VHH binders against o13800. Designs and how they scored, part 4

Target 1, 230 residues: o13800
Amino acid sequence: MNQVTQFSGNSANLMLYWILKSYYSRFDRIMWIDTLGTFNPAALPLPCLEKTMLVRSFDAQGLKDAVDELESNLKSSEDQAYALCIDSFSNPIGLLMAQGNISFAHAFMMTLGRKCRILTRKFRLAVYLSTSLVYIKQLHLSKPALGNSWPFCLDHSYILEDQQHNKCLVHCNQSRKDLLGCSQLFLLLKGSFTHEYLTIDFYNGTPVSVSSKLHVSPSLYHSSTLNSPS

## First folded at step 20 (VHH)

Design bb1
Fold by OpenDDE, fold request of step 23:
Structure bb1 (fold): chain B 230 residues (1-230), chain A 123 residues (1-123)
Amino acid sequence: as target 1 above (230 residues)
Amino acid sequence: DVQLVESGGGLVQPGGSLRLSCAASGFTFSSYAVGWFRQAPGKEREFIGAITSKGNTEFYAVSEWGRFTISRDNSKNTLYLQMNSLRPEDTAVYYCAARYGTRLMYYEDYDYWGQGTLVTVSS
């Protein structure tokens, strides 16, 4: 992972709010882990909020603690459906990297990602992860804060969001290097709940169904635009 | 002897602010998660918020998010609850509690409790 300066102007991830608005009725409990300090309860309907626990995590260990809490809740209430939203998953990683703890950051990402994956297999749990942005000085562009480790630890689907907050289903597998100009990448861990999303292969960068050129805007790598349910 | 002693409660007007404190003694405070609960007359005890032992994670009932902030000072063995924009419905006895473990939303799992401090929000 290139040490890219985290972009200070991260906007609240509207994708998480959108997905939660769309699916909150399927869950008995929701945990929202806010690592950015930007949680906006006004963006969610009251019935959703009533079953939501808001968690503020300040670092990687804090995020781990929050997930441990979730695990405990899952173990004690196996009959309930849970949603976990992390806004953002990449922020604590970026913080670690900024501190020079690169190896630990990668290990953390792998471990926590794997934990989440395992939980989705064991319990009625959906996991939704947002990414922070990193600024590439040489290009004067931002991209989602993603590492090459993602494909190895997560069974995930991706939704791309552009600067105008248009949401697109990923139509092809693409390298993370080609996600320039993307405002956010939404990660959905596969588990007890099914979604109509595709995955990105960050390692191989091979298109699945749509042919695309390298270094083209991610907006071209979609099969359809996601709209909020009526 | 383990003790949790709440303070800072009282009468406040709607829209006002109040800061509660919980002083802990008799146990290793820094090893425990601690949290705030409240109980209004005729209602069940409800979770407000909790904070992990190191203070690196805070948990909130979303209904109180933005108005209430939980914090701790391990050097002083003290838990705090900053309450802003108080409403009449916030009137309750507020309790601090300590938990060695997880499931911080469930009052049943807490190990130690304070006696509570009354907060009354009224014009």
Scores: ipSAE 0.788, ipTM 0.928, lowest interface PAE 0.4, mean pLDDT 79
Fold by OpenDDE, fold request of step 23:
Structure bb1 (fold): chain B 230 residues (1-230), chain A 123 residues (1-123)
Amino acid sequence: as target 1 above (230 residues)
Amino acid sequence: DVQLVESGGGLVQPGGSLRLSCAASGFTFSSYAVGWFRQAPGKEREFIGAITSKGNTEFYAVSEWGRFTISRDNSKNTLYLQMNSLRPEDTAVYYCAARYGTRLMYYEDYDYWGQGTLVTVSS
């Protein structure tokens, strides 16, 4: 197994707040699942908060329960647009891994990721997942801290932030789509990148160069700057 | 007979704290999510928070976030609501309720209700 190092800056996530600030008007309801105990209501405008249900999840099962709750709400109000924010998705996974439950962590990620994917396809739902990056020393590559099979279990977009807080939206094997109801999971990669280009292993053994100013990969990815929401 | 009995209510000054308790009996408490609601005179019941059966996740109205904390002790069949930094606007009858399923924000979906305890925040 490769030696993995978690990137620093995992405790702060301004991107989730930013995305909600930018797009909260598109949603009728927001569920914020806080796995870190760091939710800051002051970081969101009042009209956004008025739409928001805050959830504290203490473990992987708790996170699952929260998503189940969301599913029930979606089923009962299909006409409403929902946003799900999970800060962070990687935290429960990391906790499981730290406990030695690697297989369970993997299964959890796949199951919950798949569920979220399905929900985004069935309902007017946008899912925003904050996640840490991990560095794989042997490969000199980074990846989202979502387990080994994350690329295979969800349709995903990434928001990367550089040290200047520029944000780049990366679409993996997808064209740019609307944020709501597009069957995409938006992964907000926690941390500020120190390099102009970041190499991320999105696929098996294929590194991708990422920049807030450049396309990640002409063949596999589409990217755009999100510094100013439309 | 199913019973939910709230306690801990009373008169408190603004900025004060109260801890409400809800003692459950007559059903398998640990199998139910439980929550707190409040109702002020002339107003509808308002969701405060809920906690899953195992206590592994909590739901809150954002308006009360940071001031109110919900917890449970399944060994005691008891639900708690810690209320800090109380305001006059928090004056209401506080109800505990139990729900077997999901949709914990919706009071109409709860299966069992307590009779409520009055909380008055006044100088």
Scores: ipSAE 0.793, ipTM 0.926, lowest interface PAE 0.4, mean pLDDT 78
Fold by ESMFold2, fold request of step 23:
Structure bb1 (fold): chain B 230 residues (1-230), chain A 123 residues (1-123)
Amino acid sequence: as target 1 above (230 residues)
Amino acid sequence: DVQLVESGGGLVQPGGSLRLSCAASGFTFSSYAVGWFRQAPGKEREFIGAITSKGNTEFYAVSEWGRFTISRDNSKNTLYLQMNSLRPEDTAVYYCAARYGTRLMYYEDYDYWGQGTLVTVSS
């Protein structure tokens, strides 16, 4: 809540569905921005769908239009709790960058990201967004898209690593709180994420830990610490 | 005179399809967002969806959203609603409306309204 959280990877949309399936009762309203045309209503419970507004847009201006609409709604209903899910944020920004004016596309992206961050501080709003990964051949690793400045708009960033045997490891590579290096394992069952144990509270943006009077179990680092292209 | 005129309503079987049209005149259609609402007897007016003035962003609020598609043709000053897989619960008067500005999901904020067209889904 009151945070901007990024999920990066091929299965990032499944995290967005899992977030809403897990937490929809904590929100009064939900906005889902579908920039890929892939929204699947069967992935969500009917009570969740009944409070969800679907936005379909395939360009960067459409992302701005949707966020402006959300802002107008937030100003009218300041006691309401909102979730914003964006699947995906990186696709329309990437298309804008491909048009050749990288400086304009970068400024557009950063302005929109800062606006989302400001809205999460001013209103009862949680923002969850998906981005793609970029493979860096010489480093033999994948990194979230959108470059080095984009992470300054985020409270938490997670990289999804699809693994064998229908597993997906969600690893925090950036956090404004004590999540850096924490991981959550999901199992893919019938096209949905499930878990045996929850290790991250994705609503509050905190580790799920039990502390005894005598010891504390810290979160584990999982994989590469490289966060951006060099 | 500002005018919004819906057409294409009528009686249809469950599982059938209808395409509603809304012809606009008397204002600069391409400067307005436009939307569809419906009202069943004894119920409040319900937001169905809206589309921005440029047509690049669509908003939908019905629970089984994949059945309805909003579109516009600014060269013909016309808004459309394609409705597929219709169910008896879709029976209502359908209204088109035009809005200059943001906040497209609330009927109180719309500037111009059509008279409505009745859609009846019955077997």
Scores: ipSAE 0.657, ipTM 0.854, lowest interface PAE 1.1, mean pLDDT 85
Fold by OpenDDE, look of step 20:
Structure bb1 (fold): chain B 230 residues (1-230), chain A 123 residues (1-123)
Amino acid sequence: as target 1 above (230 residues)
Amino acid sequence: DVQLVESGGGLVQPGGSLRLSCAASGFTFSSYAVGWFRQAPGKEREFIGAITSKGNTEFYAVSEWGRFTISRDNSKNTLYLQMNSLRPEDTAVYYCAARYGTRLMYYEDYDYWGQGTLVTVSS
């Protein structure tokens, strides 16, 4: 049986924090769904926090409930721009898988992913997702806790770090097998925001034009400060 | 009759802790989301946090997260608010409320309210 593991060397997803730090002014409201218990408000500026609701989700149903809450908010305030961050999207899925509920986990991922996608098209909503890891004992490797259905749920994918904590150069829209051995993944759903096609050069902390590649330096995972776009 | 009764309020020094309780009766507690609000003198009622009916999702105003924790015991029909590291600005009347549905941040959407309990943080 596979075990869900957390990223070693970093307790937070730097990409999610970077996104919010850089673009929070574009949103009227922010929902942060924490499935890992690692939310760090100190990583975000006060003006960002003032418009942020924190949601702690403890299982797959909890995650669904959180997204339903978001939907209700969106319906009541259609003119407002929302950001949804889920840290991590894969953790509840991995938990289900670890329990032996593989089919249900896949169905859950598909349903929730589809719902998020629909919401980004209906409303002014950006959705940002991170992943956790599942350790595969037979292979002595970890992978994001996503099944073969993940390409149907995600528009963009970036690998931030491999299992050895080396710098990663990753293309978008790769197959699940290409993520084997990776330790962290940032996922972006398409919406109404132009930054959806941005990539990040972590050496310079600078957003770059549309590329299917992302450069990440492992050393940044130990930093308490994030660079803003210049 | 539906009733929500808050308890545990009182005077506490800065840096202190309090645990508030809300006892519910007269409705199916386990079917409702429940939450905490507070209202300071001359200010509007403010959302603190809420927890879904099953307790597997918690919502917080981020400004209160870390210091305040919400929990519930459906077997006891009770909602709790653990408050740590209290500050003078936390002085307010604290209300528990119950909501059948989503959109838990807005006090206008809640179906039932308690009478409130006063928390005073002062040296």
Scores: ipSAE 0.766, ipTM 0.919, lowest interface PAE 0.4, mean pLDDT 79
Fold by ESMFold2, fold request of step 23:
Structure bb1 (fold): chain B 230 residues (1-230), chain A 123 residues (1-123)
Amino acid sequence: as target 1 above (230 residues)
Amino acid sequence: DVQLVESGGGLVQPGGSLRLSCAASGFTFSSYAVGWFRQAPGKEREFIGAITSKGNTEFYAVSEWGRFTISRDNSKNTLYLQMNSLRPEDTAVYYCAARYGTRLMYYEDYDYWGQGTLVTVSS
């Protein structure tokens, strides 16, 4: 809540559906911005859909239009809790960059990101967004798209790594709280994420307490993810 | 004299389709966002969807998404609602409306309204 959270990877949209399936009862209103036309209402419970407004955005201006609409709604309903899901944030920005004015596209992106961050601080708003990964040949690794300045707009960032046997590891690479280096394992079952136990509270942006996990957090002095060979 | 005139309503069987039109006059249509609402007997006027003045952004109440599609043609000053897979629960008076600015999901905020067209879905 009151945070901007990013999920990066091919399965990032499944994470957005899991977030809403898990937490929709905590929100009065939900806005879903669909920039690819891929929104799947069958992935969400009917009570969740009943409080969801779908926005189809055809370009980067459409992202701004949707955020402006959200801001107007927040100002008129200050006592309500909102969730904003953006699937995908990186696609419309990437299209704007492809028009050749990368400096303008970067400024547009940063203005939108800062706006979302401001709104989460002024209102009861949670923002969850998806971005693609970009492979960096010189480093032999993938990282979230949108460059070096974009992370300043985020409270938490997660990279999704698809694994064998229908598993997906969600690894925190940036957090304003105690989540850096933490991971959540999901199992893909019938097109949806599920889990055996929860290690991250994605609503509050905190590790799950030891009582809730029935075991001690491994994040005191090092993360087990740092010991894994690649 | 501002006018919004809905047409295309009528009686249709469950599972059928209708295409509603809304003809606008007396204002600069291309400067306004436009939307569709409906009102069933005994219920409050309900948001269906809206589209920005340039047509680049569409808003939908999700329970209607996938069955209903909003569109506009600024050269004809016309707003459309394509309704597919109709159910008896869709029976209502359907209204088009125009709004200058944001806040498109609340009927109280719209500047201009049509008189409505009745859609009845029954066997």
Scores: ipSAE 0.642, ipTM 0.844, lowest interface PAE 1.1, mean pLDDT 86

Design bb1
Fold by ESMFold2, fold request of step 23:
Structure bb1 (fold): chain B 230 residues (1-230), chain A 123 residues (1-123)
Amino acid sequence: as target 1 above (230 residues)
Amino acid sequence: DVQLVESGGGLVQPGGSLRLSCAASGFTFSSYAVGWFRQAPGKEREFIGAITSKGNTEFYAVSEWGRFTISRDNSKNTLYLQMNSLRPEDTAVYYCAARYGTRLMYYEDYDYWGQGTLVTVSS
């Protein structure tokens, strides 16, 4: 709550659905911004959908318009708790960058990200967003999209690592709280994430158990080499 | 004179489809966000969806299964609502409305209203 949380990876949408399935009772209203055209209402319980506003945004400006609409709603109902889910944040920004004016696209992204963060501090709002991973072949590693300045808009960032046997490891590579290096293991069962035990409280942004951490680099996003093996 | 005129309502069987139109005149349609609302017998008027003036963002409050799609054609000053997989509980009077500005999900903020078109979903 009152935080901006990012999930990066191919399964990030499943994480957003898991977040809402787990916590929708703690929110009075939910906004889901679908920039990919892939929203699946069947992934959510009916009581969750009944408090969810679906927004389809077709470009970066549309993403901003959706956030402006949320802001107007927040100002009118300051006693209500809101969740904002954006699937995906990186797609419309990436399309804007592809139009050739990278500095404009970067400024647009940072302005929007800072607005989301300000709103989480000013109102009872939780923001969960998805981004893609970018593979850097010279370094043989993947990192979250959107570059080095974007993380300053985030309270927590997680990289999703799909594994064999229908497992997904969710690893915290950035946290403004005590989550850096924490991991959550999910199992993919019937198209949904499930867990044996919870190691991260994704609502409060706090660890549940330190002993459940997996061995990973302290910050995959920020710890890159210029020349790495395979 | 500002006018919003809904059309395309009528009787349809459950599971059927219907496309509502809203023809606008007397104002600069392309400068306004536009939305659809409905009012079922004995119920309050409820938000269905809205679309921004440029058409680049769509908002849906009753789109749990992707059954309704809002669209606009600024060259024809027309707003549309495509309704698929209709159910008896969709029976209502459907209204189009226009809003200059933000906050599109609340009927009390809209500037101009149509008179409504009745949609009845029944065998």
Scores: ipSAE 0.594, ipTM 0.829, lowest interface PAE 1.3, mean pLDDT 85

